# Ledger of designs, part 1: VHH binders against Pyridoxal reductase, chloroplastic (PLR1)

Every score and structure here is a prediction.

Target 1, 350 residues: Pyridoxal reductase, chloroplastic (PLR1), of Arabidopsis thaliana (Mouse-ear cress) (q56y42)
Amino acid sequence: CSNNTSNITTFKPLKLPLFWPWQKVKMGPLSVSPMGFGTWAWGNQLLWGYQTSMDDQLQQAFELALENGINLFDTADSYGTGRLNGQSERLLGKFIKESQGLKGKQNEVVVATKFAAYPWRLTSGQFVNACRASLDRLQIDQLGIGQLHWSTASYAPLQELVLWDGLVQMYEKGLVRAVGVSNYGPQQLVKIHDYLKTRGVPLCSAQVQFSLLSMGKEQLEIKSICDELGIRLISYSPLGLGMLTGKYSSSKLPTGPRSLLFRQILPGLEPLLLALSEIAKKRGKTMPQVAINWCICKGTVPIPGIKSVRHVEDNLGALGWKLTNDEQLQLEYAAKESPKSMIQNIFQTR
Positions, changes and structure headers below are counted from each chain's first letter, unless a header gives other numbers; antibody chains aren't numbered by Kabat.
F, E and O stand for the ipSAE by ESMFold2-Fast, ESMFold2 and OpenDDE, each averaged over both directions (binder to target, target to binder). V2 = 0.75 x the mean of E and O + 0.25 x the DockQ between their complexes.
Where letters were taken out, [cut] stands.
Atom coordinates printed by the task and the answers are left out, and those that the model quotes come from them; centres of patches stay.

## First folded at step 4 (VHH; framework vhh_7z1x_3)

Design e02 (from d1 with Y101L)
Fold by ESMFold2-Fast, scan of step 4:
Structure e02 (fold): chain B 350 residues (1-350), chain A 122 residues (1-122)
Amino acid sequence: as target 1 above (350 residues)
Amino acid sequence: QVQLVETGGGLVQPGGSLRLSCTASGFTFSNYAMNWVRQAPGKGLEWLSGISGSGGSTSYADSVKGRFTISRDNAKNTLYLQMNSLQPDDTAVYFCARDTLSWGFEDYFDYWGQGTQVTVSS
């Protein structure tokens, strides 16, 4: 007559992810924050005027990032000017080791370093030794990600295979949890993926220039390949060297060497800067926060540079919210209307 | 302190040749990769060629490959661009640009010259 029916409520996602710092994204075997930070300015005396007296301020910026759930930090064995080469890795290692915020959980930080394709690195053993040198500077036993900094395919194709074998050996020896590449174009990205896969090594990340100023055909092809192959795109220069911050105009250029590049590009960015400003005001956000959020919305992990406590504080505001599809389209349309964009990195291969 | 000064630009007929020079001062020239970049009227920046600090490695954009040759003389702190078979669409301001000490950084061009005008017309 009357039957008892049990209602099984299937839980549906109540809300889309808002890129909270604790909402980790997969990067191969790793779980990383939706945004990381780059340390390219650490030890750079020429462009950024690095001095050792800045180390306390950089350490404060690093601690602020950790306190807000950031766990991905990108560096390179070549970062640092002249005799300070490797200084970025030394500072990052010191900050991790000394961190009171980590309280013995130093292994929860995902360190991604990049190994330079120097012409004297001619054996896989030398490349493995480069990894060991980075581990020594960082004062850690294992890297999160070991990356090849650029491809030698265009000028030294036989060296590239040796460097790829070095990445394989780093992984097999447990020196890195995952391997990645930087400045690899669509064709070489597929080639290294297949080379590594045949040897049982997953390619976890591809780091390339990617922003509202760098979303041309090649970047879109790289993103498509990354999505197809299960590779996470790490977007470097997400603010276009500062051009997307709204701090600069044709009448207010930065001091120093960037002013020449800005003179060539900024006058052609008015539609994009206006769209960024309008969305930022509507959302109660800053222009850098909108530009970074756009990179995350595209499924990339941006790594803006750590330059000061104020920059880290501002960039953290890129998390905890999401641009609508209409806002993303507005920014992309404005970027297409802008007659200028960033030049391609000269080491980004085909 | 760091200065890059380009010379050698000028007017040339289609099919002609020019050699650009860039004199560097204020840094150890041989420690840095160097690049040539151009900007045509009403267009964006276009990277043309790069050379390693030692001069042992070079790279070229497809648009200039086989026509342009980059070289350097580290004893003279001078970078060169030999341009052959020039076409009207090679008309641009040509810039000498210094790379960071390591290739592939986010800010890979840290110093630029003032530029030199090259005009290819009949």
Scores: ipSAE 0.000, ipTM 0.119, lowest interface PAE 17.9, mean pLDDT 83

Design e04 (from d1 with S102L)
Fold by ESMFold2-Fast, scan of step 4:
Structure e04 (fold): chain B 350 residues (1-350), chain A 122 residues (1-122)
Amino acid sequence: as target 1 above (350 residues)
Amino acid sequence: QVQLVETGGGLVQPGGSLRLSCTASGFTFSNYAMNWVRQAPGKGLEWLSGISGSGGSTSYADSVKGRFTISRDNAKNTLYLQMNSLQPDDTAVYFCARDTYLWGFEDYFDYWGQGTQVTVSS
């Protein structure tokens, strides 16, 4: 046999990320899969039709995601309807603890939870205690990412500084490996970044509504700031609450409160839905896979919701390939040509 | 240390078939995704196909989809590329490459083989 060594330094490196689940992306000190999963539907009876009888299938969906290299799971202390408040964290914690696929490697899962800016959370100590309560429900000693769920700047600016101090204390006490924010607009994102930096705490993630249906001026400005400051954008609602799936029409609306929103927006999405359908057919992919892949192509980490084994199977097909620049432009042009887009989240700041 | 050696290249007529092999050593082969990349004369690098560490997932460039099949034998530390319906524009040096477990997708491959020449000509 020959002892030839093969390090080719004269060839330009191939810069073609295929978004495989094992091709991790940097998020502060964390290494995460290019797509994660959100658990907003877990315990949500009103918007997503959750029932406890679904828990076995949700656990199967979770195991499927892990088996395919997904290591980022996003939840929140406010997820769950009424009596089921905190149910999403409890289910995620149970699934991690019971996982046969992890086999004692539970710490390889990056858990990102969000702490609600409730009006009664008026001290930094209360906010640290919210983190401890989440750790208890999740049955873990440390979070991957502790996030402030929304800014209070527009209605309670003094409370916001207290909540920021709470994030600092969570990090300093080792309760979280990284800190992030959700629903922060361009101005507030810069302000919290600078505040945390002054305290020696890096801001690692900014979670905002971002999709082909939510790429307005503010989303693009947030993305620009994230790129400049080394913050990873986590894109929530990458499928527009289901509008980009191709599953719904004016004659086939979802049940529940989404039906009112869909009636107003879907008729104005024909150019975008046609472009998604055509690219999906050309690529042998589904419309959700194309929409999620677009988010990854923009350098974001999308967190589509886990609702069933089928949804996880489909969404995993968003990985292992990449849209061309021309395909991305075609989708973006079609989205701009569409007369309707998603409504801005009311919690998103300036 | 880490070593990747490609074999199986050669001269083939249009419409013919070749099977490339890449033998890996110096690391736990099953822990790494592997890729095939080619470089045609006077052109840049073109990614062709990738396969996960377990072999459970594969992906292909549109130019080779339906004609080329990537596979691996983890017991033999060997990666394969079965090339069918070869055309003159498939003429290139073919490289085996190991994924880096990328941070921020800044660099894609950390180790490459020396390459094996495939020439498709009448």
Scores: ipSAE 0.000, ipTM 0.151, lowest interface PAE 17.6, mean pLDDT 84

Design e06 (from d1 with G104S)
Fold by ESMFold2-Fast, scan of step 4:
Structure e06 (fold): chain B 350 residues (1-350), chain A 122 residues (1-122)
Amino acid sequence: as target 1 above (350 residues)
Amino acid sequence: QVQLVETGGGLVQPGGSLRLSCTASGFTFSNYAMNWVRQAPGKGLEWLSGISGSGGSTSYADSVKGRFTISRDNAKNTLYLQMNSLQPDDTAVYFCARDTYSWSFEDYFDYWGQGTQVTVSS
């Protein structure tokens, strides 16, 4: 039985504004989605098993992310193995150029790339040319964020000053809208911030390994510095290369070199994986969604990797809701109780 | 307001058993790790045991391992310590304490109960 009584109003509703179930995040002069996506797997044959047959699915995954309001995509000039070096930037550039959704709106996509601190990049001019080469591969006129991929402070401190000058010149020449760093520890982060400030350049982002597996004293110190100085932390490996997905065990390892890392770390993660599973089940969410949401709740911008349409679909479910403070504490206590954590990135400085 | 109230203490003979309870209020109990700590007369604080919010992980001090069992009932907001094979050296005031995770560089308990006296004597 239906109710046939019509309640006719004397007014017509206004069109509701288009909005997402989340707000954009400020990152220096940029306005970015609260989660971005990384493209490390694109062109990587060894670590991620990349094949060219995957390109159609990667393009579909990219379009799905755009359709759901994602505007931040992270790549690097070093991404791609062997003869595919630079392939990640080339694929991202192709997908942006070919995108039906981006015709007339290409500038709304924030492309963040990272320039490798190669030993032969010894002049600021060479570093600016690295930026120009990335723009050429990406087929764009300006980057959202130009980043130094790692610090040379521990082995070539004079080179680092040259690379920092290169970042300043990229900004001054309008090749990048914002400048960031990757794999900078607390001491070097303060030093580059102060250097850039003396040159009139704001440091907008610091990209570091940050997840429930990577919340040790050093990561917490970096986060504190970022909050104090108005720098946005971009959290890479928010799923611990897949360890926080719940898909793997000692009897079910990923293919390729990651299996070696997983054999060492996974057996020591049971308290954390149990807590993730319990919260995910209670919330009707997946373990990856909970792990990514935790990074967002901490005020970071996570960049999980695009590997397939299914990964993007799942990761998008991390948006539009928030873990309670109590749920965040439960995850953090479980991580503290776990005897293993992620191995420190070899490129991260002090 | 966070409150922790311990009960179940008393006088017991060597080799005997006691079960301590700690009733929690003012927070979501299942989201916090909980601990038992004791203080013997004229001595400092000694950590005895901890349990995760879900109850899936437990740990014990060497002095009580195999004799004491920590557990929790999240539906009742209650933490337990089952104490077996009690010895005169177990005589102390027993406290339950809520663990904290802080973005500061300090790890400590943020809330404590008032304690319950356990006396082991012949």
Scores: ipSAE 0.000, ipTM 0.128, lowest interface PAE 19.3, mean pLDDT 83

Design e07 (from d1 with G104L)
Fold by ESMFold2-Fast, scan of step 4:
Structure e07 (fold): chain B 350 residues (1-350), chain A 122 residues (1-122)
Amino acid sequence: as target 1 above (350 residues)
Amino acid sequence: QVQLVETGGGLVQPGGSLRLSCTASGFTFSNYAMNWVRQAPGKGLEWLSGISGSGGSTSYADSVKGRFTISRDNAKNTLYLQMNSLQPDDTAVYFCARDTYSWLFEDYFDYWGQGTQVTVSS
């Protein structure tokens, strides 16, 4: 007997759930790398110990990320402490501008910035002007993504509608290619999606705290809503402010304000840190690479922070491979067994 | 017309080495990531390795990591796969494939070569 299918040859697309830097994922009208980078540390002297002497190394780290196919960079108009307010946007703009003449593909760089919901931003025109100010600091004509940094629904619901109208106007005026939100909970995420949709504006991204340390019911519900509505979840703090790196212990805390948080939470993370360490050793990877890869496996786009060339080199190793379903479950069970987590966020709405 | 042509296959003894080449034409080679994929007799397609357009990033399947090395010469429009410490289980048809954009959980290729046979046997 013969097998009649043995004579049929066809080349169909090979579908593999791998995360290479050049294999872009959809984010509204945008095409982004499976992992981006955040710039919260740039200009932040208090929490992250920023110094202006670090700028040359930050530029080198940025160039390394670009060279390796990363095209999503997240910043905010509020980033930078004290007199350095806006410094993150200024540095990112400088680095992009200075690298443009060296690469033919610089137009693929997606800049995502976040506009603060300051109490004095009371008109849609003021919010549009915030966008224009960010474009000026970044030295670009159009943003990839313009984001509302947090919701005012719980304390100033009338202001929130004004800010949403500002996002609509930014999009209609061509100042942003896409609009998104940050720190929106499930209820507000659905509301803004519907508000924007009736005005012809797609909601392209929702940025929330999401990691093995921050996978509560609300985060999972947000992810479900994002999948249903065609919104991409951008996961911030994918390493839990550094708690998932394996660099710290009860006897080796970070310097500065983070040490108080770490003192309270880190001792309760032993099951999770052990599971991360074991999988990292088995895979020939680092604990940060495993933690970031887990976020991508959940269908999010993580944005770990750029601090140094070595940090970027390590994080790039999170791409080009995939955790098995069993490894993902092992990490998730270990996180549930851990008596501590980092779920609470004062900026996140319902 | 996009074309990918593999060469360098053949018969080799266990523990031996082979270098495969893939010559590309009909597109700007340096703008695309390239991949090696194989199909063993009676088995499905297995992804082996990928390389970015610039050559700055490479990735490997666990089954070949440490034994196979992917490289490219953009001036010659050629992709390479250096295969060392070959085993009978490496017997397969080897394809080069051009990468394209994927959605979150799927990686896919838009053009494939005709394949080159590699047989590892005494």
Scores: ipSAE 0.000, ipTM 0.170, lowest interface PAE 17.5, mean pLDDT 83

Design e09 (from d1 with F105L)
Fold by ESMFold2-Fast, scan of step 4:
Structure e09 (fold): chain B 350 residues (1-350), chain A 122 residues (1-122)
Amino acid sequence: as target 1 above (350 residues)
Amino acid sequence: QVQLVETGGGLVQPGGSLRLSCTASGFTFSNYAMNWVRQAPGKGLEWLSGISGSGGSTSYADSVKGRFTISRDNAKNTLYLQMNSLQPDDTAVYFCARDTYSWGLEDYFDYWGQGTQVTVSS
């Protein structure tokens, strides 16, 4: 029967944002999207199979992230294998400079880079010069976040104080808007926080391996300390190098060096993979989206890796919804029941 | 090769109970998570419950929580679904399905059983 009231909309469907402006996360003086993206794969030929022919797709993936409100991009001066050392920063800088989506608003992108604690970086001046070299590769005048990539406390404690002074000088010279650290444990987080505070520099971020595969005692202690000190935790490897995607099994391993790690760990993840699968089904979401959403629900800012347009499309689906407390507990109990977890990063301190 | 065969369906009155079984063959049963899915007349597929290969973890759709219990016997290569407090809207064809650990709802199951009819009516 014909309805005399039209139920056919004559308006174009509105595309709603994946998150609202008030859902942005405070990170020191910065306001960042609830999820960022990492660029570890950019220029990495050994672990991620990077080829320069991929650059056009990576640029498209970067633009897609920007279109959907992502403003945090993490890189490092050590990213890129062999002759491609620094390539991740060079590509990110190129993409920001050439971006049609930014249209002169390049400063709205929060670039977080990490400076390697190389044994030959023995002066604070050398560390400031590392920052200047990153700015040159990125083709920007100021970083959002300048980070120390790992601590030297366990093998060269005197070098660490020099590197910390370097971070202070970067901040004081206006080369970075905020400073952070990566792979710091709870004790070292307190020590650097107090040191920086004495010098008038706030510690804004702590980047650590944190996921449903990396929620052991150390990660939970780091999160607790971050919450107490007003530090934002940036969660790297939120998908466990791909193990939480549901894409792999004992009969379908990734190519390259990851296959060795997957053979050891993946068979022991059955309870967790089941729980991810079930919640994904209930929500009409993918397993990676659930795993990333869990990191966001814990108050962290995950930085899954950009490898393709398809990966960015999928990861963006982690935004705009929230796991219930019961769903979070289900995932956490399943992770505890799983006989395997991710191996802790060798640079992770106490 | 890989086969899943459901049994135990039938007619039951509202408020009654029924136990479904799924016998697996052609693969190492304990290495795979298993699921129960149903399709009501004129509706799409609805996921109900899942269980890990070891049986250590279980999960349920909100529509069946507290009423249905999933279990497995790896020595017998058999998956079970205990259904209590059945309602007329539980009337459906019930399928067991092997989990692929894949992306997306349609990709989660690589093998399905033929299904068993459950009718809840007085």
Scores: ipSAE 0.000, ipTM 0.138, lowest interface PAE 17.0, mean pLDDT 84

Design e10 (from d1 with D107S)
Fold by ESMFold2-Fast, scan of step 4:
Structure e10 (fold): chain B 350 residues (1-350), chain A 122 residues (1-122)
Amino acid sequence: as target 1 above (350 residues)
Amino acid sequence: QVQLVETGGGLVQPGGSLRLSCTASGFTFSNYAMNWVRQAPGKGLEWLSGISGSGGSTSYADSVKGRFTISRDNAKNTLYLQMNSLQPDDTAVYFCARDTYSWGFESYFDYWGQGTQVTVSS
């Protein structure tokens, strides 16, 4: 009901909204900030240009997020390229351990990590050991959320049952406070929910690509199922890898592999980018703040990436206000009129 | 009890015009976005146009953009679709539908009218 109540409270004539997106939201047994942060860029040398010289700035950005009430941080055991495998978890763990703001209160941070469905993870014991390895890198005793990073249903369905048993054991052993999934489509989301419920384990979150660029039939079905089953949708790539920032054009592309994607998609986003720009100007906000606020208005918990102090400062401005229902519809209709959108994640199941 | 009732359909020659109306009852009309959807014989549903609760925002499918105009009168609890330059391929049953506070029509319109037939032929 959180999604419907988030949307219905702004009526004509519109004044101050009754529901603010910055209020804590329920995620199973957890209480989380309405926006979290993702750490995919940490240790990623190829897509995001990570260098270890960035670590001091990333730590400052992390502290800024904490100071402003953010308590949800998403990472994964697969984050980090080559020899930096696991670097995202190591950096997050270091920052939590060294945090002056958290001294003695490290358990107030909700750490959500994702365990890769690697082909060699063939036993539930191996998957529990993956969780223990993440806890070691993070230097914490318990995760807020332990997530399966993707489903193997389409190519290794027997492996998936083993991985699900691993999630059950993580919960029963107290290694995680809650369990979640990532890149699960509508059919598989219902199946794992029922499987876990039979074993006394609540499914608290479903993480999926969700933004003004990723609101197709599959995303809407997932959202509907989440609402019905009491699962919180965590929206990743809420800015479309940067395409919704207003920072890029055909003459100013990002460096690296993203430039190829931007060349294909960005020219077809003019109606959406214009609508974002107009609402941002009217509200005295930035385009990223409007795009993130839209995700929160839909009842999801977006996790934009931490790349710098400047990016965190900007993203924090997505909190403390709410788009009207008319503004949300203006953005949604502009997105539908845009000839381009994001491609489906290759790990996304049916 | 939520009710949506479409009127205004009929037989029209190519190049002609029709105005469809949808009268709503049983809910606060101005709080809901409303949509027009059609279904041609033997084909699936096609979304045509949407309008926000206040009427401040509208959108159209490419097939009807420039020819159809959606509007609403919240004082009369009525949704309209002005259809101009009608073509034979506009022949379909036309439905008005209430938005569920979700933004997709195939899965997320919770109430539909009974439909009104529009036939475009010489």
Scores: ipSAE 0.000, ipTM 0.173, lowest interface PAE 15.9, mean pLDDT 83

Design e11 (from d1 with Y108F)
Fold by ESMFold2-Fast, scan of step 4:
Structure e11 (fold): chain B 350 residues (1-350), chain A 122 residues (1-122)
Amino acid sequence: as target 1 above (350 residues)
Amino acid sequence: QVQLVETGGGLVQPGGSLRLSCTASGFTFSNYAMNWVRQAPGKGLEWLSGISGSGGSTSYADSVKGRFTISRDNAKNTLYLQMNSLQPDDTAVYFCARDTYSWGFEDFFDYWGQGTQVTVSS
């Protein structure tokens, strides 16, 4: 029962926070972790094979994120397939409500949900009711961010104004602390910002596909506008559906529908994958961690998906360190030299 | 230029049948899985059925299993949904959608049709 005090413990772990309070990111009136998580896989039977038996593992992954200071979770009212429509919001709400780690501080979690621009949502009142339905599924009194999931400008421009009025009413009624948009291009982002500003409503966030695979002219223009107007860019698909993980090749494709996309794009990513691999090895990090860290270094808030405890553990390793400017330039140059990139989301406007 | 065009919707009596078609253009149809999705008045989006690019694998939501049949004709670039034993709660706008090879909602379907209205009432 006596310890030899002359022994030097070379492997004594000091578990520091992955980020300090001053490294939190301002997003309108909100203060969020430098990385959040998306819950798109929760209730997704079509592409992930979701089953309710997975809920315990998803809850463990959620608690792990909370334990490491993550306070931003992105969901949507459209997430969940078939009879599980709205399941992502229901699961997130259940996990927040039941969390022993929060210890009554449930309000410290920033929930960002997205309201679908469905063609039958024709009144501002219907859109406000969509927000109330999300609050009911999430079992919370107020959202951190209420987001319009996509713009109707290209096919139903009159509907878009109605949906924008819905966002104004959600904010004025105190149902959301902030409002945001998803899949908005440069022109529509400026238009909604100005529309909301004249009504006293700040636009706090713009969620868009943004990664080393999605650094085209449009993404750069959106980022520039966000910086100019004080909007925070939330970067979705920061790993390009897994193409930036280094786990796949032409001879080792993922199972399911992604395999067809990977056959077309993956061979054209050699310069980028090589640069990611070299920096990851130099830093003692994984390729996904480097790719996510790059998004953070660009001033965006990435939201990789929660699929398993192991994925959350890996993604958390993107925090607590920083790529140098030279490493960022190396990755960006390699991405520009790569003959392939991700296809822009069809819902993204001009 | 990718396009998806739904046809075959309309008014039908309870217990009746309808066949929806979705004509695809601008891409190699057989390389993509295809889906049917609906939205009833005042309700969220509901996925109904999916079919693999070859047509060899199909999947159905519990609400339509045994009543609806998804099929495709790759030579005609056309997706079908045979709807039998229609009920008033099947009243909805029906959309066909192409799989994105992606994993999120924004990533589920990269192209959607405009939708076709199905109304089940007397």
Scores: ipSAE 0.000, ipTM 0.128, lowest interface PAE 17.4, mean pLDDT 84

Design e12 (from d1 with Y108L)
Fold by ESMFold2-Fast, scan of step 4:
Structure e12 (fold): chain B 350 residues (1-350), chain A 122 residues (1-122)
Amino acid sequence: as target 1 above (350 residues)
Amino acid sequence: QVQLVETGGGLVQPGGSLRLSCTASGFTFSNYAMNWVRQAPGKGLEWLSGISGSGGSTSYADSVKGRFTISRDNAKNTLYLQMNSLQPDDTAVYFCARDTYSWGFEDLFDYWGQGTQVTVSS
């Protein structure tokens, strides 16, 4: 009998990555880390209390993500409140340009930005110019993914075709490596996929609200369509804006507008929060790590927000391990037994 | 009984090439990612390269990228490491290692070969 276990006990510990390259996720022509990060909080004064004095801390958090193999960062041209509109893109661009960790390999970062479907964006040329403006703010020559932030189908269907032509032109001009959509429902997702396919343009990603709090009929249908058509689902709000962290209760609400949403939903989440807590305790993990890991186990790429070094450290702990099928089912049944869930994004189409 | 057997080591001059093989038995080879790891004299273990069960994905440590190529033949239950442009610093015992079923890093490699010696010297 061979005793290979004896060999293992004689060796010193290895310095291992959080994930292997064969665990990277294919998104059209792109290869991305199993989890990315969103930059929605950057420049957001209303919901996060952003101030420019925080930029050094955000840069440190960004570098920590890079050091641990994260290569997908999601932003938008509409991110930043008031006079800071576009600030998220400007900060991400600055951090990429200045990165000591990248050491001249800035093109290894996959930047996914979202272009707002503003009512004044009425020509495909204007939409291509929105992409050029984002490239200027980001200080890069090409985006990994150019995304349409929401569909206009329900209120301005003729505008939507113009925006889709803009995405085609961005791809054809080499401004983006791939195109994606955000807040698209099942019907519109199939329609844009077919529209782009006839024009030789790959639709690589569909970004939607998806978490243990957002497992409704529409989310599951979108996931099914994504799997069928070779589209990767990017799951935003994988922690339900913080409701799945275990930090909050009816007596301990977050500051700002989120407190209204939390008052409505949080009391109805007891079965799910209990299941998350039990699995987290059993695994020696945090509740956010379990919630994010669940999204990854479902074949989605979650993009939790970068708010601090501490948040990035915690979220990175969602990598390097896997929930069993039984643990996933326990969480899913607990979510179904919870009388409340997250409200659907107002811009999500049918 | 799981068994991994490395062959192909030996003495080679700087700038030379060697091809290492690892023959696996006792499990369904194509269901497991496989890795190459080395240990130089007086130093700890260094991960060099990994390959997915299907062979569709590979990865390399910066120290060997562009010089070493990992591959596998699932029909022969064999893992390979083609080593080119060998340097004196590549002198080490080279181990074949099987990945575990989980993403957990505490027990990443559950079975190891006994190793094969590679010496880069005149």
Scores: ipSAE 0.000, ipTM 0.173, lowest interface PAE 16.8, mean pLDDT 84

